# VHH binders against Pentatricopeptide repeat-containing protein At3g56030, mitochondrial: the designs that were tried, part 23

Target 1, 310 residues: Pentatricopeptide repeat-containing protein At3g56030, mitochondrial, of Arabidopsis thaliana (Mouse-ear cress) (q9ly43)
Amino acid sequence: STVNPNPTASPGRRTCVEFDNLIFKAGSSGDFEAVRRLLNSRVVNACFNTTATFKFLTNTDSYSSSLEDLRRILPQTDAGYTRKHSYETLIARLCKLGRIDDALVLINDMAIGEFGLSTCVFHPILNTLTKKNRIEEAWRVVELMRSHAIPVDVTSYNYFLTSHCYDGDVAEASRVLRKMEEEEEGVMSPDTRTYDALVLGACKSGRVEAAMAILRRMEEEGLSVLYATHAHVIGEMVESGYYALSVEFVMAYAGKDKRLDEENLGSLASKLIKRKRFKEAKMVLKEMSVRGLRMGDALREFHEKNVLQS
Below, E stands for the ipSAE of ESMFold2; O stands for the ipSAE of OpenDDE; V2 stands for 0.75 times the mean of E and O plus 0.25 times the DockQ between their complexes.

## First folded at step 9 (VHH; framework vhh_7ocj_1)

Design y3 (from x5 with D31S; at its last look DockQ between E and O 0.47; V2 from the best seeds 0.00; counts 0 for: pae E 6.4 > 2)
Fold by ESMFold2, look of step 9:
Structure y3 (fold): chain B 310 residues (1-310), chain A 122 residues (1-122)
Amino acid sequence: as target 1 above (310 residues)
Amino acid sequence: QVQLVESGGGLVQAGGSLRLSCAASGFTFSSYAMGWYRQAPGKQRELVAAITSGGSTRYGDFVKGRFTISRGNAKNTVYLQMNSLSVEDTAVYYCAASPEEWLKYLGYFDYWGQGTQVTVSS
């Protein structure tokens, strides 16, 4: 279950949800002086900005009078945490709307005002650009980071790596790996997310055995294997038509972590059903039942329907 | 699209020599590590020789100075000069390729040719 992280204990004190609702109303009506005051007062009430704070911005077009008003009032918010966090939250919102040029304008505003520019505000920009295959623009953002003496981290490189690996572009993925190893201020260590991208890349290039080799190396090195990493392998095995191998894969890794087993077998069963591989899907569901693994509603319905038909 | 085509195999008398070639296409040859592997009947595939994009070489222990790997980057070709052949060298020889950085995480070469038979008679 979910619990409100700042429940009110007494009448009259506003919650984080109430502040977000008030900001939504004020921003929607064009009352940006109220937005400024609410951004200040919510921090006084120990209510920090959320992903909902700037939800009144819904326009995907670059031009917006609301943004110009926000650009006017944000420098006028209380200095320190309040102002820095307001910029960070707004930049993340603009990236979610796909308004990268506007996010970069705010980066420049933060730099000029010396409002605490850091690596984390660039992450949503890099993520959005790489997902849209705007790789050259993403590298120019990296150069912008360097021009402000802001370090490029593993997370930043992983966005590029994931994009190239998603496309199955082994040559470009290799170039990113070389850049990571050559980082001037120290050897950058690949992490679990780096290996996840490499597994994805092997899968997208049709190299199922390579994907399994990388996964075995992750396990041998004691790295945490994400549920998402197994999902990449299962998905690409099914997409490539390796149905028998996909069943063998999930069975080989089953029995060590009940939650992981539920995700892996459930994911495989769902994908097999989607491909109309019902014989294989029933085998996987039977194994889930034998092992006492939870099924989602759709899988349970399929399992019960096919048992009742028998 | 990636193609590795071996040639130069055949029948040779013990003590003789063969030169294998592997023509590569579908990738930037000069940025890839190249290698030769062999597989004798009933045995596991084993490394014969490898050469980095920068020209550094390594050889399987059984080679003992008899074989030399080289590459012609202008011709997208890797070579294996095999001298002083013995019956134990009878195998299918495979050309292999990968970017060096990718090879680190794979633990083996990513792309393989279909192989060329080398048979050494006594």
Scores: ipSAE 0.086, ipTM 0.529, lowest interface PAE 6.4, mean pLDDT 84
Fold by OpenDDE, look of step 9:
Structure y3 (fold): chain B 310 residues (1-310), chain A 122 residues (1-122)
Amino acid sequence: as target 1 above (310 residues)
Amino acid sequence: QVQLVESGGGLVQAGGSLRLSCAASGFTFSSYAMGWYRQAPGKQRELVAAITSGGSTRYGDFVKGRFTISRGNAKNTVYLQMNSLSVEDTAVYYCAASPEEWLKYLGYFDYWGQGTQVTVSS
């Protein structure tokens, strides 16, 4: 019984995955007219969530030729959403390939063609540059945004924050925060990703208490906490030898999301076991059991051997 | 490199007074918020007092007007005048610093001194 993964797909409509596969085949064979048609058809069929549209474009000998063909056909796609989304998707792909210069060429194409240049179009570029610690280039991209009268949003700043916080550069992180406040006339407010970056910075700097304070603030503000955010804190607590505190931490945040609980408690238990903190590990595993949380195989084995037989 | 060096701690009798000092270097002192925290044995670190670059102050609930935080900008120093000390005030006192913008988002200080011991004897 082939469990149709998308129960809402009307019988006979191609799935997003199917479109991606068709585009892959067309692109790989050099049939870019087919690619154009498929891009149009995908939107007509309400397939919007595609992550692999231009997967056929790779850093191979055919890269330059394929990019040229794509640049030729994209302007010929249906105007509006289809065209804009196609450019965005291709830009994202180019960024993934590390082809930032080519992504910027497409930005220029969009600008000249008036194909709906927006803030989100720049996100993949900023993300890629900041992750590669190409900070100055990333700021040049910000200036490019401004030159096109494109507003710089919180997400854009968060990329910079994350980069600096990851490096433990508090001074530069502070500078970014200041820019967020000053340059955007106070309208810009931090979001979940902003706080995630700050928690990361605190953790990377060995400031567990600060990290916890930030989490408390997030809670008070009603912000959703990312899995990664908890992971940073748990990791730093264990690394810093705050074993009892780490247990208290995961217990305090448990009960709201089962998946999160499984991830947090499971991760903590594993880390504690690795550090030969068996007392604390047992406590966590016991709690997992009581809550009916799924354990990985290694944890289950440990639990059976050390908790249930005692 | 940011450095915070505390001084003025020691042994004092209950009802007595101490003045703690924190010498700051490695950053623009005038643009940073400064603070004092303390940590008693077996207890969590807690805020004693904080002062912004603009001179606004905040105190922990236990202070009850007994302590005063102040800035000496000319010497890049922050002070904590502690009066009417009790045995419960025995702790390691830490100086802390943070850019104002950073503190705004973190709600916690990002730079710390090594701490100075304050012991109040009954």
Scores: ipSAE 0.027, ipTM 0.450, lowest interface PAE 3.9, mean pLDDT 90
ESMFold2 (binder alone), look of step 9: mean pLDDT 86; pTM 0.881

Design y4 (from x2 with L106I; at its last look DockQ between E and O 0.74; V2 from the best seeds 0.00; counts 0 for: pae E 7.7 > 2)
Fold by OpenDDE, look of step 9:
Structure y4 (fold): chain B 310 residues (1-310), chain A 122 residues (1-122)
Amino acid sequence: as target 1 above (310 residues)
Amino acid sequence: QVQLVESGGGLVQAGGSLRLSCAASGFTFSSYAMGWYRQAPGKQRELVAAITSGGSTRYGDFVKGRFTISRGNAKNTVYLQMNSLSVEDTAVYYCAASPEEWLKYIGSFDYWGQGTQVTVSS
């Protein structure tokens, strides 16, 4: 019975998920030396796309001790990408946990250790603070960046912009735009997210025409429009009672991307139905049908009942 | 709430003058660009004049030096002095406002008054 040992079982490259699970187990058990080894091994095995690395760190009684242990072992990780990425990942986790102060401690660790502090390391912090409407604190973080000679990028400003725009505060948004222009000596160019924020701001402030203008500009500039951007417009139009306009809007932008069309028209139809705007909803659904766009179950049912039987 | 209230419109003879005023409220006037637009019957709305928060001005091509836009910051008011009026200047004139930086991105004003009728009689 010659058990042909198929030798070629190349030790199966552990997936990123597997590494995350191993790190979770190690971290949960308090084996931080294992965590360190796994962090190193992960990079060696070309596992770069992981966001769940430090899921074992939670707002529990073990939080403080675990953080201390992590702070101890992270400097001992392989220099370069591994170490930097580990810090970034942990900072992101801390931000998710709402532990901004601790994230800033890690920033300081990175600075002192010269572990590759960069602009992107601050993004999770800025994002979290601005989302929580802790704007002043976020600006202090920007100052911190500057103090470390770290450039403030468009993404950083976009967090502020988005926050103000979400609130419909176009004036404050404009101030951010001014800062972008003035502080960065004109080198900073708005990106898709910038425009998305502006569209959001326009919508939230009841300036639907402005939103449309911004979209046109995006197109003229060759910028890709996010699904979310159209969603803002559609949402606000419906919310504001611009039902006919919303139909015109989705029709005007239809035909370029089937997926986008499905999303936009489908979303609009649903919103119209919810508002008992059945005439407009039927128009949209009819168009979806004509274009062969996929309808969700609810929309399909509505279409069958109200459009096809009519 | 942003409010723009136009005044000063009316009937004037050709060659005459009018001064339009727009009282602004509900925003930080000093940080906004202000403008005047007009719309004649059957025509599109067109820019008459605009003024930045810093005092830079722009005029429509048809103005040809006849109109002057100015800011009264103390009163949060923008003015349009119109001289040498012609029948072609008959229109509803609208006051407009936008945050200056916002205007740069949008390319148009986002707040509008109700308008004031200007009629120039031959």
Scores: ipSAE 0.403, ipTM 0.719, lowest interface PAE 1.4, mean pLDDT 92
Fold by ESMFold2, look of step 9:
Structure y4 (fold): chain B 310 residues (1-310), chain A 122 residues (1-122)
Amino acid sequence: as target 1 above (310 residues)
Amino acid sequence: QVQLVESGGGLVQAGGSLRLSCAASGFTFSSYAMGWYRQAPGKQRELVAAITSGGSTRYGDFVKGRFTISRGNAKNTVYLQMNSLSVEDTAVYYCAASPEEWLKYIGSFDYWGQGTQVTVSS
């Protein structure tokens, strides 16, 4: 036997995790000049900021001074991508901490300094506000974007759609769709993320027929249907007690992609077993066996004892 | 809480007329598309008529000019005037509603009434 070393390894090269750890140590000890230097040097080493980069910033006794130190040093980072991404990452961290007003202060800092304010910098703010159902504040952020001539993109609107659809608020989701149409100077051209939000909303509202109508629309428009989208529909069918329909649904879509079939039928069988719908579960497992689809361990054990052996 | 309440159904002689009403509440009526569907025993539910928020109408092929959908936005009510009825029109008639933008993307009405029976005797 021989050792076959990985020939592409670069001895001594820092990883993104190592840069984040160094920044954490420097920021925690108050060495913000080192933080600035590390933010610059990580980009030189092809190591981009992560959700962990500013984890030393917390809501503890010293949080105000830590933010003020970051506000002092960020303008002094290398211009372009480094500085813009540092602001974006810090804004996302502040949003995670619930400090939206501080995130907006940084937006203003970027605007005054002309540091490359763009739509993606606003995404964490919009995402956080919409997830917390602070919809009116989120629309005021959209107004702020427009005041800086920053275009509102499909991703921004999809945050609103997802929030309203999650709540089953068809009326508000429709208003967002109207605003999207106004941006395109005509009938909206929804993307896959738009339809995924609509399927989620229909599923969360227990409206299986609406979810299926959306899926038919996606197929007619040639849009791919993601595994996550099918999973939401299957889950909602079972949750709503549509057991026979859930079996019909997975059978209707079976045969096109073996990996998708394994995931859909397997997931359905597991959900049916958990809800003690053993007749329906056996039907699904029998079909999986006939089609040669792979099963997980628990599902195989159930199948062998309840379908294959009897 | 969205509610659609149909009224005006009943027994009528062939050749007669009925006027169906659907009182709507729990949403901004003027921004919704409204419709009427029917379902005879053993048959699929089928479109009778639909009307957009702006007043544009569409009818099922079997209507042949005999029925008229209208809306009274001040009363939050949609109407179906049914003339020259025949025994083939016997069915449960359902009121339907959706925001127009939602209907545009979903392709089906989201809210449904309980239905009102229309029976046409020969």
Scores: ipSAE 0.013, ipTM 0.482, lowest interface PAE 7.7, mean pLDDT 83
ESMFold2 (binder alone), look of step 9: mean pLDDT 85; pTM 0.868

Design y5 (from y2 with G107D; at its last look DockQ between E and O 0.00; V2 from the best seeds 0.00; counts 0 for: pae O 12.2 > 2, placed apart)
Fold by ESMFold2, look of step 9:
Structure y5 (fold): chain B 310 residues (1-310), chain A 122 residues (1-122)
Amino acid sequence: as target 1 above (310 residues)
Amino acid sequence: QVQLVESGGGLVQAGGSLRLSCAASGFTFSSYAMGWYRQAPGKQRELVAAITSGGSTRYGDFVKGRFTISRGNAKNTVYLQMNSLSVEDTAVYYCAASPEEWLKYIDYFDYWGQGTQVTVSS
């Protein structure tokens, strides 16, 4: 390999994208010694791994030769952060490729080598399994975490909760909440993603009032209401044909936060227009105008043409 | 399939007592919180009483010690003993159930019975 970047070059000349590109070229050509050096060098230059770092690995088949070369060189990277983060990044990449068994092989490599195995390396594995509805396998991974004395955190439980709530499975979601409450004798607390999953579950169950009660609970606990949380509610209501209820929902929350109001009413109006629900969309746009809320260009154009002109 | 079936309603003279029962099926009864709500004509549905799986109880302010909720886990049944009834207690009484962990994060029961009429005459 003739590509041999100087790790001591000026920090302002190299970016994470540049390091990722160099790693891509080295890995694609089979120059894994260069990959090892670039993984070390980028950390020295304050350029950390990204989701693109191992994109040269594209094979979905297990035990490809590229993986075995990576398994050989990763222990040879600089100890500490460099090595640990390289393993974390590669595990996440393998999960993106659907290669869960290979990701678990790397977990074992980290355990044997004592390379700093922690909860965060398990997150992409749990996320992938729960999104694919492989729930029993995901629980076996939780038991693997416990066998290594790795604590199961709220993020780990949220992957299960999100999957069950997406399916509208209140009973299984409740079992996950019970397990979360039991962790470390009740010291684990819900976060905003926990509440987001609960709102999704209420929506999937067709329970708008329950979804609104959860949002009120978030406010009472001083939690920031994320746009994603409201977007889930609005999207599900429109997708399920609850057009009048969707208007009532955004109106019930209007007047508390102008930025949130602009996002909620604007998003709803756009979704109603796409569904050709022009009566409901006009009501939302009239309310936006009355409240002095800003409209995006497309909404303003629709408003002028269809509300003010007619 | 969750099923809640109320019984024990009827006509009672003011000052009298009634005992409502709600037979539950389709879920692990010992893991669910149970409750009673009522709705008088033209009024909103309101909480009468709730009981956790562990037996802790909560009552609506209007109850003022007159009603007692209890549960028989062996019979999958929740009860509401109503004493010192007045005409103001006339309503349809509904049994409600929800997984207890779910209720800790929302103040809303997911499952409802068909209701039983309680009528208090003067």
Scores: ipSAE 0.000, ipTM 0.355, lowest interface PAE 10.8, mean pLDDT 82
Fold by OpenDDE, look of step 9:
Structure y5 (fold): chain B 310 residues (1-310), chain A 122 residues (1-122)
Amino acid sequence: as target 1 above (310 residues)
Amino acid sequence: QVQLVESGGGLVQAGGSLRLSCAASGFTFSSYAMGWYRQAPGKQRELVAAITSGGSTRYGDFVKGRFTISRGNAKNTVYLQMNSLSVEDTAVYYCAASPEEWLKYIDYFDYWGQGTQVTVSS
């Protein structure tokens, strides 16, 4: 089968997608020498935006053999960025497959081989474990990082914060924040994701006012607010019956980004309609119309029937 | 920097012949397999011919003995002699290069030229 080249790509360079497809073909065929070469070639061709490099590695009967082959050829990739990136990418894939133990094996390979072990290499592992609420294991990974003299960064702590906040466990979240402060001797500061987690925690705890206060603090500090952060607040406001407040909220933050406005106002309108809060929903939809924001089909229909015909 | 520069394309009448050339630079030519691909409008790129460093050749199914790939190592050039051309052969023709070990997976060519237009009129 011929690789379908991206028609928009320069005929002189293979695209990242094409590389992924070739690696998939090679890996699926058991040609790991080809995989090695393609990994090298990909970097030479400045193809760095790949998310599907090791897609051929799946939880099938060939998994163990394929992993063994990969472990064999990765050390043979070009030294420096290529090798490091290859390990990172494979570790990420293993994490997606739920193969955390195997990811840790690769960490060990990197350590032994001195293949550029860094903090970011551990992120997929920590993320996966914390998302699965395997918190104790995640902390063991943090200890592993330390044992390799790898610094624990804000992102690493944020995974824990996010997990606890998602569960509404404010006590545990607070403990993590304290650890962050203590372990990093005050050098570590919260980032946008940290605040996102805190907002989530506040929302999950039914403390909408606290969530809003955190958002205000973010603004004061000049931090960008994530869509997800607004989504948490909007969701909790509606869930908690703060309908008028939710409208005020989205109106207050509207005007900075059209796409985000469409998402926030649209989401709120939908939620309000589902709760049969039609007065508030109409207010939001009117605002969307005035601002020229795109409405989904369902909202458009509702708007036509209930706002325009009224 | 690796460069593959195609030449020899153009307009030819059906039944006619063209000889494409690809000048290669920036890599050890003698150690590479060379190939020609073509892409017609609205169609996928397809293999026309490939030749290893040792001189082994592979051809697309549609070639049927009409085309011949050859290489001139002294000039770091690969050639495609195309005879008995038909309207169906109208396409952009691309030169490609890869280490010889890639020939078993012809899609794994590493380097590509910009292409040369071949138009066959009825």
Scores: ipSAE 0.000, ipTM 0.288, lowest interface PAE 12.2, mean pLDDT 86
ESMFold2 (binder alone), look of step 9: mean pLDDT 84; pTM 0.864

## First folded at step 10 (VHH; framework vhh_7ocj_1)

Design z1 (from v5 with G108N; at its last look DockQ between E and O 0.56; V2 from the best seeds 0.00; counts 0 for: pae E 8.4 > 2)
Fold by OpenDDE, look of step 10:
Structure z1 (fold): chain B 310 residues (1-310), chain A 122 residues (1-122)
Amino acid sequence: as target 1 above (310 residues)
Amino acid sequence: QVQLVESGGGLVQAGGSLRLSCAASGFTFSSYAMGWYRQAPGKQRELVAAITSGGSTRYGDFVKGRFTISRGNAKNTVYLQMNSLSVEDTAVYYCAASPEEWLKYIGNFDYWGQGTQVTVSS
């Protein structure tokens, strides 16, 4: 009697989405013990995408009660990565909800419990505050980090830099850069996001030449250029009426990355068309065609009508 | 609004001296790098002197110790003492300003004065 060992169907590795859905149901029903168990299981199953984990927590009447329950059960999650990750995820959710004070309460919980407080735990808070132009509060958070002997990293500073640069305030941006340089723990080096912010600042302040200079420096330093960085420049050039220059710009950077070329040339063409700069737009579209770059539907239609039929 | 107002220019004989002043307003003077540039007819604008917020200075090659840039922080003014002037120094002199850290990245000054004419006669 050859007992055919029925291959015990490996309990199908639940996807991250499945875990999030289960957590949503548990949280929504007030079963926080289930939430705890699921948080543990999630990590065991290597589900690290947590963007929707605490989606059940919303700015509703049940918010306060739910938060209290979460604060109760999170310390009871598995020690180490699971617990830390759960706190980080919840902090991120709170930040998304604009509940910065509650996020800070969790920071305190982590500190008291020694649950692995680190620099990255503060990033969502800093990001949210700086995006909301709550700069002084963000600096207080930086001080809080320092008070816990947590180093302030380039990412943290970049949030401030980006905020000021978005406003076109290059003087304030400069102050942030100075603070970065003065940071005691190791030579803080500007990264790709730092330069992106600076390019943005140049553009927002109407300094296209400065933007170009920064971009060149970035390249000289061997840093990868973000699509967004080129987008800032293209946008500002077009907005400022530098149409020929914008064409020159995208052409100069074309040929290195097909995806980048598609984004840059496509974006420029669209912007030029919107401004009824058809001559320049046609030039860009011709170049896209020659290079075999993908065009969006609108651009394709324009190209067919205005370039191919002419 | 950022303003840079130059003064002290004029006509001087070769071998003479001038002191240019630039009154700055509309920004935190103490955190800005300041500079003097000049542009002669038919020539490109060139750096004469620059001074950081900390007082470090840089001069153009043609200066050869003849000019001195200095800061008067209490008056938000930058100065250019020009000695031993020659006909070749005839130009419009411009005051310039930039956040210091910003300047490191862009390589150029952001704000410029209207300029003051310096004419050196033989």
Scores: ipSAE 0.617, ipTM 0.827, lowest interface PAE 0.6, mean pLDDT 93
Fold by ESMFold2, look of step 10:
Structure z1 (fold): chain B 310 residues (1-310), chain A 122 residues (1-122)
Amino acid sequence: as target 1 above (310 residues)
Amino acid sequence: QVQLVESGGGLVQAGGSLRLSCAASGFTFSSYAMGWYRQAPGKQRELVAAITSGGSTRYGDFVKGRFTISRGNAKNTVYLQMNSLSVEDTAVYYCAASPEEWLKYIGNFDYWGQGTQVTVSS
């Protein structure tokens, strides 16, 4: 979603956004030799591909030859990082478009060309399939990974865990955890992201007690709960309509880190106000005031008008 | 869907015995860890006993050898034999279940029965 401009740009040097715009124009006009050159030159200029790089590829006129032209030119990009990242970016774009079969065709292209097929190109495919609850297909992709001797990593398993926990399917989540523990190369063990996936899934399914149990387990294991995990979980709970649970979650964790509390309670209050959940928002703002936590100007104004004035 | 149904509770004299049963359905019983918890009015729910799928057991400190957990895999039932009961054992007793791998990571049972009252008279 965010485009990172070239961080070392001098006056007149192209930015990452400008490279994406040039590629969009070239691809839209059918100038795939220009696309190839721009994919090479952006890497030389320390500008890697973004989620916008292949935005000219759409499902409009879905039988266009644009994908076939991309399949022709990608092998002709500079070997190494440039070509590998171009495939990764295109595969992710195809997954975004819902074109999983086309993404798998590119996997095969990379395998035949020996272009450095690795675990990371499979991540967007697994993520898309598990989010769409196409679990059997996702496991077939895992078998495809194994057929190419590509290791299944913790990130890959975490997509399954998130999906199963979201569905409240504890038995299936447990089977995934068993598979992770049975990985013999490097004796895979759950990491912070594994527990984050479990927390996210439990919260999205409305199982606050399970989410809190997972957080307690993370503390017992000596694992830090990531700031981003708290923010993501709060956001998912609000998006899913679990307003009371979101307040319970934030309050259960409050009191340990003032900066974290300010971000969590402030963010939750703002999201609740946007959703017109004024009762819950007032509760959160009252707690922020009691705890001496800083509020942004909009939250402070709301608090003064709606909480202090009654 | 998972169901846990406790039975065997009731009124018993101090020093007496009771045997609680929990009939389980909706999951592969032999692959789940099972447990018994209790909750007296105004107190937190506490572990009485737990048994793994492989038959290993553990007990709350207050049990002091008086209670025995066992499982009958053929009948999908977990049992709690309670001996030498005292007034302090008066509580609602709950059956609990979780897949063993889930319990390993989470530390909490996911499925709970409705509970059965045990009352020990002086």
Scores: ipSAE 0.013, ipTM 0.434, lowest interface PAE 8.4, mean pLDDT 83
ESMFold2 (binder alone), look of step 10: mean pLDDT 84; pTM 0.860

